VHH binders against Profilin-1 (pfn-1). Designs and how they scored, part 89

Target 1, 132 residues: Profilin-1 (pfn-1), of Caenorhabditis elegans (q9xw16)
Amino acid sequence: MSGWNAYIDTMTAAAPSIKRCAIVGAADGSVWARTEADNVFKASEEELKTFVALFNDVTQVPAKGADIEGVHYVVPRTEESLIFGKKENTGFFAVKTKSAVLIAVYEGPNEVAAQVRKAVESMQTYLNNAGY
Key: E = the ipSAE of ESMFold2; O = the ipSAE of OpenDDE; V2 = 0.75 times the mean of E and O plus 0.25 times the DockQ between their complexes.

## First folded at step 15 (VHH)

Design ct4 (from ue4 with P103S P104S L106S; framework vhh_7pa5_2; at its last look DockQ between E and O 0.64; V2 from the best seeds 0.00; counts 0 for: pae O 11.2 > 2, unsure alone 64.4 < 65)
Fold by OpenDDE, look of step 15:
Structure ct4 (fold): chain B 132 residues (1-132), chain A 123 residues (1-123)
Amino acid sequence: as target 1 above (132 residues)
Amino acid sequence: QVQLVESGGGMVQPGGSLRLSCAASGFTFSSYAMSWVRRAPGKGPEWVSYISGSGGSTHYADSVKGRFTISRDNAKNTLYLQMNSLKPEDTALYYCAVGGPQSSPSKGEDDYWGQGTQVTVSS
């Protein structure tokens, strides 16, 4: 496995409610790593290109929502480097680093969201400090 | 299991050309960006070039820009590096790697699943 896959494993280990996860290029949505096997992250690069572009103006995202893996999520609010969405008992957290976007899709009650966010933001901090 | 096998290296004179290949297996090749990385003796790995999964986006280190061209054939699960106008400083063991740029905190020998292919540029 690539070095980036290790970070996928780190995030999924930190938050068991994460079902699928990906690390993509912030500039073009190209996939650097993703969950595979039983939990394949299925977003296409075309979709990811559109998704990462949302970070160019996060203020407009709540009005439109966000699509991941062909699923439309409601986005209650955004931050400069954070987009999160909800759909029933599922959701996602996406954070932007200097050069990457980390995406985690989770399943569970609202109570698990905090743990997912913490896992993704911890990785965000780590990668930023490393220059990514 | 993930495998990467580099080939196409050799010895050439300055100004010469080589074309490297990387045969990939054990993962969905088209779903991942790929990179070429090189390592000279006694030095750490140096990122050379990057290509997105679809091939629609490419990037190059300043040291090789204008001389090297990265490409891929997803139908053949193969990554390529066309190297023109080679210089002695291009001498290194060349590896193909899955994913993004050199400065990954987890970048290491485990990112190079193959043995690499040696490129030597000497008069």
Scores: ipSAE 0.007, ipTM 0.245, lowest interface PAE 11.2, mean pLDDT 89
Fold by ESMFold2, look of step 15:
Structure ct4 (fold): chain B 132 residues (1-132), chain A 123 residues (1-123)
Amino acid sequence: as target 1 above (132 residues)
Amino acid sequence: QVQLVESGGGMVQPGGSLRLSCAASGFTFSSYAMSWVRRAPGKGPEWVSYISGSGGSTHYADSVKGRFTISRDNAKNTLYLQMNSLKPEDTALYYCAVGGPQSSPSKGEDDYWGQGTQVTVSS
């Protein structure tokens, strides 16, 4: 799978601490690409539809947290097109583009979080500029 | 590994109908959105339609909306495109692809695009 999955490969190469990653439709949570095999990104379409809808009002997310792959994360910070979640030595960054949401779940101390954020935001910029 | 095999193309008169099929294997079909993309002679690729993994959400390019219907049968790992009210402008090689909207120009980058099935609409 080289189409949308090529963007998965680019993000995981740029930030090796990313363990699982997906690109999903912003309107419906449908999976366009994800990590597979030993690092399968496992979230139902129902969970992903709920998750992408969080971007409709990110200001409410810190109070409730967010669920991905059945795991509940504390959300200490959001921005207009970004949600950051944490649980123990793991976390996620999710960013919204014009038509998609990019989700990267990482492991490691907070020192690597900046690398993960940079990887997803770089792809966000690229896809937005490409019209996606 | 991943294989996509399109079928159902052919020659039809304007106003006619065709039903394209795409047989998928080598991946968890029901987990992924699927698209149809077409390439007319001398033109770059044009995204036509996509459907969510469950089949619950569908999307269409303006040029085909109301005439084409995308569907899937997850038990049979098969994607479909019902094409009605065909026009000469629909003449193209039609590909299925894994994922949401795509308009990339290259088939060779993505073996998850099929080999294509030719649709020719001519009087």
Scores: ipSAE 0.605, ipTM 0.847, lowest interface PAE 1.6, mean pLDDT 89
ESMFold2 (binder alone), look of step 15: mean pLDDT 78; pTM 0.779

Design ct5 (from we3 with Y32S D33S Y53S; framework vhh_6fv0_2; at its last look DockQ between E and O 0.18; V2 from the best seeds 0.00; counts 0 for: pae E 13.4 > 2, placed apart)
Fold by OpenDDE, look of step 15:
Structure ct5 (fold): chain B 132 residues (1-132), chain A 123 residues (1-123)
Amino acid sequence: as target 1 above (132 residues)
Amino acid sequence: QVQLQESGGGLVQPGGSLRLSCAASGFTFSTSSMYWVRQAPEKGLEWVSTISSTGSNTYYKDSVKGRFTVSRDNAKNTLYLQMNSLKPEDAAQYYCAKWYDILTGSFGEFDYRGQGTQVTVSS
């Protein structure tokens, strides 16, 4: 297990509603870590390359939506380093650090979203402070 | 130089308890998140628990929730893992490790873990 996998485990432990999670390179979408086994994060490299590029101009993302793992999500909210997607009882939070993008796909009612956001933003803060 | 030394392992019966300790030196312990990892027979290294620098936040692997408790004493530069209701599947070499540091440049195994302490669970 790589050190990056520990961050995946930390986020999923902090927010049980997270079903799949990944840490990817902000520049090219390369996968550094992902959930495995029964909860494999299945986004392709090409898809992730497109996804991380959304952070180049987040203001346009709500109009377009976002695709993760072949699923199209509406994007109700974006911030400079955050993209929030929603589809029925599922959604995702993606946050950008200096060098990485953290993606967490969750399942549950709208109430669980706050916990998921907190988990990924906490990790975002840590990684940013660490210089990554 | 970062140094971590685990202790407290041993042989216990199922349902028994152990308390692991980790003595840390060579870095500012109180500002570092710490975690426990383990390697069971014929299994890879796996994450067990994480504790924030102040101890205010703790996280656990699902299979150990409710049974294991991570804590720390920053004044003593010591990390702890209280393991209760131990199961045979908990048997492993347990390691203390420093939270990932980007400056190490490591993308592989957990950074700065000690030699480990053996936990055996058998009737």
Scores: ipSAE 0.006, ipTM 0.225, lowest interface PAE 11.1, mean pLDDT 88
Fold by ESMFold2, look of step 15:
Structure ct5 (fold): chain B 132 residues (1-132), chain A 123 residues (1-123)
Amino acid sequence: as target 1 above (132 residues)
Amino acid sequence: QVQLQESGGGLVQPGGSLRLSCAASGFTFSTSSMYWVRQAPEKGLEWVSTISSTGSNTYYKDSVKGRFTVSRDNAKNTLYLQMNSLKPEDAAQYYCAKWYDILTGSFGEFDYRGQGTQVTVSS
């Protein structure tokens, strides 16, 4: 493993319910790494630029929801550096680091969401300590 | 100052087991993520495992998943690595670390590791 793909592998190993995930630049939504092949994370960089800007004021996000991969999610929960979205039997957690946003899209019930949140927050701490 | 002391290395046959320990002092162990990193001769550093500060989250390099288990005892300031089903490719100097950047493959300016403990796997 090299580069940013190792972080993708670490998150998917920590929470197997994660179906797709990515690490993107917080300023511009540029994709640094993502799941590939049959589980490709397929958001455009244009969509990701809009998405990462939500972290400029997370308090406005529950009223608007969020779009990822062309799917609109309701956002029942935000925190200073975290956005949680839901759509039917799927959802996402996104967390912001110094330079990046980590996005994990998962499938499953509420019990799975806690596992996914724990995985992305643990990686958030790790990357912040790495300067990213 | 940060001090880390690895122990528990040795010589084992392929398929054998070892349990590494890392005694920590000089920092608040219970609020720090901890890392296991290894280095074989004439190879670069290789990340092996990470454990969150509470021990609730553990992460492994693909080649060791299912064979290695990282754990910690925050009351004793001790980090552990249980290594089962050891292979010749696992032979290396093993370090515990307070920090490791898997993106760059280095400790960088945060080189808080111990002196290491040698794991040798031979038949």
Scores: ipSAE 0.000, ipTM 0.160, lowest interface PAE 13.4, mean pLDDT 83
ESMFold2 (binder alone), look of step 15: mean pLDDT 82; pTM 0.827

Design uf2 (from ue4 with D110Y D111Q; framework vhh_7pa5_2; at its last look DockQ between E and O 0.76; V2 from the best seeds 0.75)
Fold by ESMFold2, look of step 15:
Structure uf2 (fold): chain B 132 residues (1-132), chain A 123 residues (1-123)
Amino acid sequence: as target 1 above (132 residues)
Amino acid sequence: QVQLVESGGGMVQPGGSLRLSCAASGFTFSSYAMSWVRRAPGKGPEWVSYISGSGGSTHYADSVKGRFTISRDNAKNTLYLQMNSLKPEDTALYYCAVGGPQPPPLKGEYQYWGQGTQVTVSS
């Protein structure tokens, strides 16, 4: 569909616990690629614009949490270009590149979180090195 | 199944205008950013323009700024490119694409969903 689909496919293959995934524009939250059909990533452009703006000051995110797909997550930790959200036995990792934000929503215990983080950070590094 | 069908190309003199259309089906058009990409003879793909899903954000390659205008009609699932002040270097096959600016190659794939519409600018 999108030339960005290959990135979605690579992340989901690397971390099977990822159930939904999206790549969105860092400036506008607009969807460039996402999981579809039975695993559609359901977030409005308006919600995603609010979400990507959290990267403008990640130090304030743990106090307020984050919303994705209408679901509120507690944010235990952030880094300058990474937000980790958690709700029960699900969570997300989101990483910012120069032009995009990569979002992976996963299911499973904390043991799978490292694999999900590695999958999104590998793509973040690749895109940043290419100027994206 | 996702389908993108480009139309509106043709032959024009330098300084002329054309309006390209891209009819989209098989996906939730309004949920996705869209781009125009062109491929000139003997060259690789060049990103031309971008519009957000809502239409509230647009961006252009430097080579077309001020001459081209991207727009969309989400009720009709259609993307447009108004091309004014056309130059011979604008000669190319024009494709619409789902998503943001063309990503760097991964596994050597580019995903062009439409057949493209030819724009030829010559005397």
Scores: ipSAE 0.594, ipTM 0.830, lowest interface PAE 1.5, mean pLDDT 89
Fold by OpenDDE, look of step 15:
Structure uf2 (fold): chain B 132 residues (1-132), chain A 123 residues (1-123)
Amino acid sequence: as target 1 above (132 residues)
Amino acid sequence: QVQLVESGGGMVQPGGSLRLSCAASGFTFSSYAMSWVRRAPGKGPEWVSYISGSGGSTHYADSVKGRFTISRDNAKNTLYLQMNSLKPEDTALYYCAVGGPQPPPLKGEYQYWGQGTQVTVSS
C-alpha cells in the first residue's frame, strides 16, 4: 500500500498547515496521488495540464498568476523549479522534479509558509536524488 | 480500501500476444492515472506504462514502446494492457498500480495492492 500516496502522507505530516496536496505528472498533469477524505484535492486534469505547463517558462507566471482548484493565486515570484502563490490566508507551493510536480495548498498565517515550503522542497530533493 | 486485481496472464511463445486486465475498486478510478509495472525474479520492479485518468494521455517505457498498448474503461473501473510481439525478456509478474511511474519505497520493499498476473514468454 505504498506508492505515491506514501509521499502525500509524508508531506502532510511534515507540515500540518497543508490542507490539500497532490502529486501529478510533469508532462501531462495527470493525478498520481492526492489527499482524500475531508481534504480532497479537486483540481481537474485539464486544469493541471495547464498548471504544469507553467514550468516551461516560469518567468511569465508572476504577471499572470496561477489557478488551482478554480482559485486564482497571486504569484509574487518564481524559481526555476518552484512556483508559489498567495491568496488571503491561503497559498500554495508547487515544485517540479524530473517527472512530477508536487503541489501543496496551505491555510494559515504567513509564518506557516516556511514549513510548507520546507516539506515540499525536501520531497523534491529526495525524488530528484532517486531519479524521479 | 484500494483493491486491484490483475488477470489475463499466461504462457506464450515469442511473438505471441496477451491482454491483461486490472479490476479496480475502493477509490475514484477515473480521477487517477494508472500504471502497469512488472517484476522478474531477482530483479527490481520496472515501470511499463501509465495512462491518465481520462485516458487522454499514455506513456510507455522504451522497452515496450510500439508493442504494448495501455487503455482503460472508466465505466467498468478496469485497466488494460495489450501486449503484442512478446519477447522472453517480457517474462515477469505484472501488477497494476495507482499513479504514474512508481517511486522508490520510502521504507523497505515496494508492496503492491494486488497479487499480480504471471506472464511467461518461452519457446
Scores: ipSAE 0.897, ipTM 0.940, lowest interface PAE 0.4, mean pLDDT 95
ESMFold2 (binder alone), look of step 15: mean pLDDT 84; pTM 0.847

Design uf29 (framework vhh_7pa5_2; at its last look DockQ between E and O 0.53; V2 from the best seeds 0.00; counts 0 for: pae O 6.0 > 2, unsure alone 64.8 < 65)
Fold by OpenDDE, look of step 15:
Structure uf29 (fold): chain B 132 residues (1-132), chain A 125 residues (1-125)
Amino acid sequence: as target 1 above (132 residues)
Amino acid sequence: QVQLVESGGGMVQPGGSLRLSCAASGFTFSSYAMSWVRRAPGKGPEWVSYISGSGGSTHYADSVKGRFTISRDNAKNTLYLQMNSLKPEDTALYYCAVGGPQPPPLKGDSEYDYWGQGTQVTVSS
């Protein structure tokens, strides 16, 4: 398994409510690694290209929401390097590093969101410190 | 099923050039970043170069920067590595791999996942 796949495994292990996740290039949304097997991350190239571009101006994202895997999410809030989306009992956290975007799609009650955020932000910090 | 087949390796003298190719199948090639990785005898894998899905972004290891050029033809599902000004220390088995540049290893990381047999590059006078 490639090194990036190990980081996928680390995030999914840290937050069991994560159903699917991916690491993609911040510049063009190209996939570096993703969950596979029974939990394949299915976002298209075109969709990911559009998604990573949201980080160019996160302040506008709450007004229009975000699409992942053909699903439209309401975005209650954003931060400089964080986009948070919700749909019913599902949601996602997306964080931006120097060169990548980490996306985690989760399912469960609101209380599981904190654990998912912690997982992706921990990885964000790790990768930033490593220069990625 | 994902398949990667490397070719173009050989023996050259120091200062020589080689062009490696990687034929990819079994996945949407243009949607994935690709990398070249090499392994010398007795050493662990070393990341060499990265190219994004669109080809708009490239990265190189310091050891090959200015000498190697990574490119891709998404219409042909093929990854390339142009190697110029080759040195003896470039001698290794070269693999293509799906994904970005290899990050620092996490504890418990496994070996690189190579779908092909690689292509041997030998630089010797």
Scores: ipSAE 0.019, ipTM 0.351, lowest interface PAE 6.0, mean pLDDT 88
Fold by ESMFold2, look of step 15:
Structure uf29 (fold): chain B 132 residues (1-132), chain A 125 residues (1-125)
Amino acid sequence: as target 1 above (132 residues)
Amino acid sequence: QVQLVESGGGMVQPGGSLRLSCAASGFTFSSYAMSWVRRAPGKGPEWVSYISGSGGSTHYADSVKGRFTISRDNAKNTLYLQMNSLKPEDTALYYCAVGGPQPPPLKGDSEYDYWGQGTQVTVSS
């Protein structure tokens, strides 16, 4: 129905280590698209509203970490529009565009993290070039 | 499978009112933001309004602010658009869609892959 589902499918195809993925509104954390079925992305709107607000000052995020789906992640690195979270053999990358935040949760060792980051950043770049 | 069915369109005179409905099935309706989009004859799609999954956040295009009200009933899986003070320029096919304003299509996708049949609103003297 929504064209946002194609973005989910493209990211998960580009980085098979992604286990759950979502695209949410940058202002309200409301879900626009997500993985479903056995791979459902289960985060409440309230949790996602808190999560997207981290992008208001990414420099504070490494000190406090981030929560997604009730899981607490250590945040070893941020950039102006990117948050990387890590917990054991899992992690996430989240990137912000003008109107949305793209979130990918993955499993695997550090060598797969680059593939996940590239998958979300390519969609971020495409959306940024289109003014989204 | 996901299904969205629009209804409630019709013919009205300028200044009239209509209430559109969108019946949703095949997904967890309350988890997703929803939008209304319209397409006037010979024109491309125009985003009209947005509501968050919970209903706590709403947004409107400038052309409809103060006249249109988006709402949802999550217990009935239904999205609504109350349209008041209708103008001839509101004449269009109206569609509901999942999520925020629709993104650019990816390679090989058509913009029209995202739209159903819609419901016609005609505002004429």
Scores: ipSAE 0.737, ipTM 0.873, lowest interface PAE 1.0, mean pLDDT 90
ESMFold2 (binder alone), look of step 15: mean pLDDT 78; pTM 0.788

Design uf30 (framework vhh_7pa5_2; at its last look DockQ between E and O 0.72; V2 from the best seeds 0.00; counts 0 for: pae O 2.6 > 2)
Fold by ESMFold2, look of step 15:
Formats: structure tokens, C-alpha cells, sequence
Structure uf30 (fold): chain B 132 residues (1-132), chain A 125 residues (1-125)
């Protein structure tokens, strides 16, 4: 495998409510690493290409929502490099770095969302500081 | 058991060509982007190229654009790197890996733990 697998493992360990997680190329949505086994991250290459393009203008995303793994999420908020999506008792946080997008899909009430956000932003910060 | 096995390296004169292969097993090869990475003696890893899981997108480091071509055969679980117009600066141990450009190691990891044996490419007169 690659060093990206260690980033997947670190995020899932830091926020146990994360059910599925992926790291994809920011330019094309190609899968660099993902959760596997019983928790396979199942988004198609075409879906991920559409998803990462949302970061080209995050201000348009709340009006449209976002799709991951064939699931449509309402997007109540975005920031320049962050998209938060929600559906029922599940949600996602996605953050963009220079080269990649980190995606974490979680399950649980809104109270766990802060841990998920912290987990992905910690990796985002580490990568940004290293020029990635 | 996940395995990536590189082959096809050798010694060649400047201007020559080589084709590297990477045989993959133990995972769903077609689902992952794949990269070639190289290490010159005593130097850190340099990302060379990657290709998306389907093969629909390819990317190259500036130093190899126009000379190297990445490809994959998902039916054979094999990744390739065609290297043309080789230069002495291309001399390195070449590795394949999943994903795009490799990230910095996390605390407690070593960047050398990410790589297998590789295949040696030597470009010399």
C-alpha cells in the first residue's frame, strides 16, 4: 500500500463514529486510500470527480447538496476548504488540501460531529503544513 | 496478503528506453489510483506519475512529462511505466504504490516502511 493508509487509520481511530473514510485526488477524485473490509467506501470514480469539483466554488453547494456513495446529503454549511453534509442520523465532513480531499462519513447524532470534524481537520492541517 | 512486485529495470545508455511492470495482488487493483515513485541513492522519494483506477486520468511530474507514459491493465492487475529518452538523472530505484503523491510519514512511521524492493534503473554511458 501507501502512506495514505496510515492517514485513514489515524482518522478512524481519532473519531470512532466515522464509518467510512477516503482520501482522493483533488484534481480528479481518484481514490488514493479508503476504508476496506466490512466498511468499504463505495463511491464511484465518476461520483468522486463530481464531488471534488464542489470545492471549486463551495458557496454553490448549500443550494444543491452533495452526493457520496449514492446518498444525497443536505449541506447546511461550507467553508473555503470544508463541506459538511447531513442526512438523518448520518453525515460527512470533507476537507481539501493542496493535492487531496479527505472524506469522512459518520453515523450518530450531531453531538459527535465535532470529533469527526477535528479528526479530518487535524490531518488537513498536517498536510497543509507539509505542502500537500 | 497485499503484494506489489516491480520488475523491468536494468542498465541502459542515455537516450534508451525501458518498460517497468508492477504486478499487484491481494486487493481490488482496479479501485485504486496507482503511482510510480523513485529514489536516487541517498535521496528521499520523488513521485513520478499516477493513474486513476479506471485509467481515465494520468498525471506526471514535470521532470518526466513527454518521456514517460503510465498505463495499467486491470484484467491482469498490472501497472506499467514506459520510460523513453532516459537521462542519467533518471537513475533510481523505482517503486509502485497505491494512491497519488505520497504524504509525509505520521509520527512513529518511517517513510522507508511504505516501499518494497523496487526495480533498479541505471542510466550510464
Amino acid sequence: as target 1 above (132 residues)
Amino acid sequence: QVQLVESGGGMVQPGGSLRLSCAASGFTFSSYAMSWVRRAPGKGPEWVSYISGSGGSTHYADSVKGRFTISRDNAKNTLYLQMNSLKPEDTALYYCATGGPQPPPLKGDSEYNYWGQGTQVTVSS
Scores: ipSAE 0.532, ipTM 0.782, lowest interface PAE 1.7, mean pLDDT 88
Fold by OpenDDE, look of step 15:
Structure uf30 (fold): chain B 132 residues (1-132), chain A 125 residues (1-125)
Amino acid sequence: as target 1 above (132 residues)
Amino acid sequence: QVQLVESGGGMVQPGGSLRLSCAASGFTFSSYAMSWVRRAPGKGPEWVSYISGSGGSTHYADSVKGRFTISRDNAKNTLYLQMNSLKPEDTALYYCATGGPQPPPLKGDSEYNYWGQGTQVTVSS
């Protein structure tokens, strides 16, 4: 596997509530790595292209929500490099680096969200410091 | 099981051309971006080129820009690298891999993991 899979493993290990996650190109939504086997991240390239484009203007995202893997999530708020959504007992965190978007889909009560956020933001910081 | 098999390498003189191929199996090829990476003896892996899943986006390392062309045939599950105007410094074992540009190493990583054996490219007069 490519070296990017190690980053997937690192995030999933840091937050067990993460069910699926992916690393994609910020410019085009191309999949660099994703969870496989029983937890395949299923978003298409077309969907991901649309998703990463949300970061061009995050202020508009709460009004329209976000779609991942054919699922529509409510987006309570956004930050410059952070989009997160919720649907029932599921949600996602997406963070943008210089060249990539990290997406983590999780399942569980609101209490687990903090751990998921920490996992993806830690990776975001690491990649940004490395110039990615 | 995921498999990547590189081919097309060989020995050429400076200024020559080669076309590498990578046969992919065991995963949905069109859903993944693909890259070529090369490794010269005694050196770490060097990212060479990137292509998106659909083929709509490509990127190249500065060292090969204008000389190499990456492409793919998703119907054939095959990745290609056309190498023109080859230089001695292009001599390396070439690998194909899923994903974008080479990621920074994580602490504790020993080596970049490749699925195939690679194909040897030697440029020498």
Scores: ipSAE 0.040, ipTM 0.439, lowest interface PAE 2.6, mean pLDDT 88
ESMFold2 (binder alone), look of step 15: mean pLDDT 81; pTM 0.815

Design uf31 (framework vhh_7pa5_2; at its last look DockQ between E and O 0.30; V2 from the best seeds 0.00; counts 0 for: pae O 4.2 > 2)
Fold by OpenDDE, look of step 15:
Structure uf31 (fold): chain B 132 residues (1-132), chain A 124 residues (1-124)
Amino acid sequence: as target 1 above (132 residues)
Amino acid sequence: QVQLVESGGGMVQPGGSLRLSCAASGFTFSSYAMSWVRRAPGKGPEWVSYISGSGGSTHYADSVKGRFTISRDNAKNTLYLQMNSLKPEDTALYYCAVGGPQPPPLSGSDYDYWGQGTQVTVSS
C-alpha cells in the first residue's frame, strides 16, 4: 500500500458517507490514489483532466456544473480551493492543495455533507502543511 | 524483470550542480509516472520529485523546488534529475522509483528500490 492510499483510508474513515474518493494531480488529473475493491472511483483520466482545470476559474463552475464518473452534478458552492456538487441524495466535495485535488463522492441526506467537507478539508490542511 | 539503475552522483561543494540519471528496463517506461526519492543518513526516505508518464506534469518537494528539475526521455527509457544550488542538507542516497509522490511519513516499504541508488554528497 502506497502512502497516498493511507490518506484515502483516513478520509473514508473520518466520513462514513463517503462512497468513493481519489487524490489526483492538480496539473493534469493523474490519479495518485483512489478507493478500490467494492467502491472503485471510476473517473477517466480525460474527465479528471477537465475536472481539475475547473479550479483555474471556480467562479464559472456554478453556471455549468461539474461531471465526475460520468455523472453531472449541480454546483451550489465554490470557493478558491473548493468545489461542492450535488445530485439528489449524492454529492461531492473537491478541494485543491498545492499539488493535488482531493475528490470525495458521498451518499446520504444533506446532514452528512458537513462531515464529508470536514474530512476533505482536514486532509487538505494536512497535505498543504506537508508541502503537497 | 523491472530494473532501475541510478547514476550521476558524486561529491560537490555547496552551490554546485549534479545531474542524475536513471536507466529503466523491463516495463513500458512511458506508461508510468516516475519519482525521485532520497534517504539521508539517520533519516527516513523523502520524496523529492514526480513526473507523469508523458512528462506533461511535474511536482517537487518544497525543499527542492526552484533548484531541482525532473525530466525524462521516453525514447531512451531514462529519467533525469538536474540538481542546482546544492546544499549540505541535500546529501543523501538518491533512488528512482516507479509511481507517484508519497507524502510523509514514508517507510522503506513505500517504494520498491530496484537499484542501489546513487550517492550525492554536498560538503565544503
Scores: ipSAE 0.027, ipTM 0.355, lowest interface PAE 4.2, mean pLDDT 90
Fold by ESMFold2, look of step 15:
Order: C-alpha cells, then structure tokens, then sequence
Structure uf31 (fold): chain B 132 residues (1-132), chain A 124 residues (1-124)
C-alpha cells in the first residue's frame, strides 16, 4: 500500500497526456510505483537499471539515445537532472531526485510536452525539497 | 486489489530474534521494490529496510543495520524480515509496504494509512 502511488496519480492527473508513468529507485532502477492495468508501464529491472545510470553523465546521452519499455528514443537534449526522449508522436520525460527517478511516457504533439515536463518537475522539486 | 498481510510478530526478551513475513497478492510482486516500516507507540512511522524487486539490492536504517536482514521469495510472493539482537527500542507495529522509503506526504494522501501490521514487543 505504497504512498508512492499518490505521486503517480498526481502526475497523471496533472498531465492527462501521460499514458504510462513510473517511479524507480535511482540506485537500482527497481520499481517503487507505476501505472498498471490497461496502462501498465512495462520495463524490466535490468532495463531500468541501465536507464537510471544515464544520469551519471547526461552529456553522453544525446549521442546514444535511451531505451524504455523496449523502445528506442532519440534524446535531443538533456539537463543535469532531466532526460527528454522522442519517438514519432510519443516521448518521455525523466527526472532524477536524490533517491528516485520519475519517468513519464506521453503521446501527443510537442505542445503537450510542456505540461508533461511541468508535472514531473513539480514532483521532482517537492521531493528534492524534502530530501528525497 | 493489492493486499499485504504481515505476520510473525510476538513477545521476546532483549537479545532475542523474530522473523516477520508479508504475504502479497493483487499485483506483480516481483516487479516491485518492497520496504518494512514500523510505528512505535506514540511515534510516527519509521522506515526500516528496503529490497529491490529482484532482491539484488538491500538497504537498512542505521538503527537496525547489522541486526535485521530483509529478504524475499518471489515464487511465493512473500517478503521477510529477520530481526536479531532485538532491543526494547524495536518494540513497534511492523508493516510491509510497496516501494522505497516512505515518501513525504502529499496533499490528499492519508498519513498513517496502513494495514493491520504485526506487533513486536521486546521487554525484560
């Protein structure tokens, strides 16, 4: 009965274009919470461990892209604690906190991306301010 | 629907041992990290220990390091906490939880929303 599910629900409510979402441990990529049922976030712990390790040096990510749920994304740019990926009419934002990585996969035009980014960064800020 | 059922608590003398179990159902147990959390009388919840979904990564609160061991059996959807060298300060209701350390509360989240838990009492 994870309190982390409240964060999933808050992000998906704030940006309805988020189709799948997860919160994973920054050290091990293990899932703490995710969307389930018809919108299950499907990524293995091994894939997620590789994914969260990208934050060890975000400057190298645009050259190689990123894989989530077995899908390869182009990464046009990164920031110190944020990775943005694109594939066709879909994309993701991932942000790192002290202990976790928040991942949101969305569908829609680029106009939607700002709302998705705001949703994940809002939770990132809240967690960072609390030392998480 | 997610269900977590704790068991294995009891009364022990200081220095004793107990093994807690948490039976999980209603979700893909092996896909999720798990934690143990405890609540001592008159105190708020305290995170105790963490294990990754695969079991390959574990972490402990400083207050229990070297005395407690978290483990899981993904074939049986069961989480365990082996508690050794128990102290009176370990007296609490123990709960299992999905995910990492208990997050900071959000507006609209119930503080202290837990199942029944399992009572551990350590006294001379």
Amino acid sequence: as target 1 above (132 residues)
Amino acid sequence: QVQLVESGGGMVQPGGSLRLSCAASGFTFSSYAMSWVRRAPGKGPEWVSYISGSGGSTHYADSVKGRFTISRDNAKNTLYLQMNSLKPEDTALYYCAVGGPQPPPLSGSDYDYWGQGTQVTVSS
Scores: ipSAE 0.670, ipTM 0.856, lowest interface PAE 1.3, mean pLDDT 89
ESMFold2 (binder alone), look of step 15: mean pLDDT 79; pTM 0.798

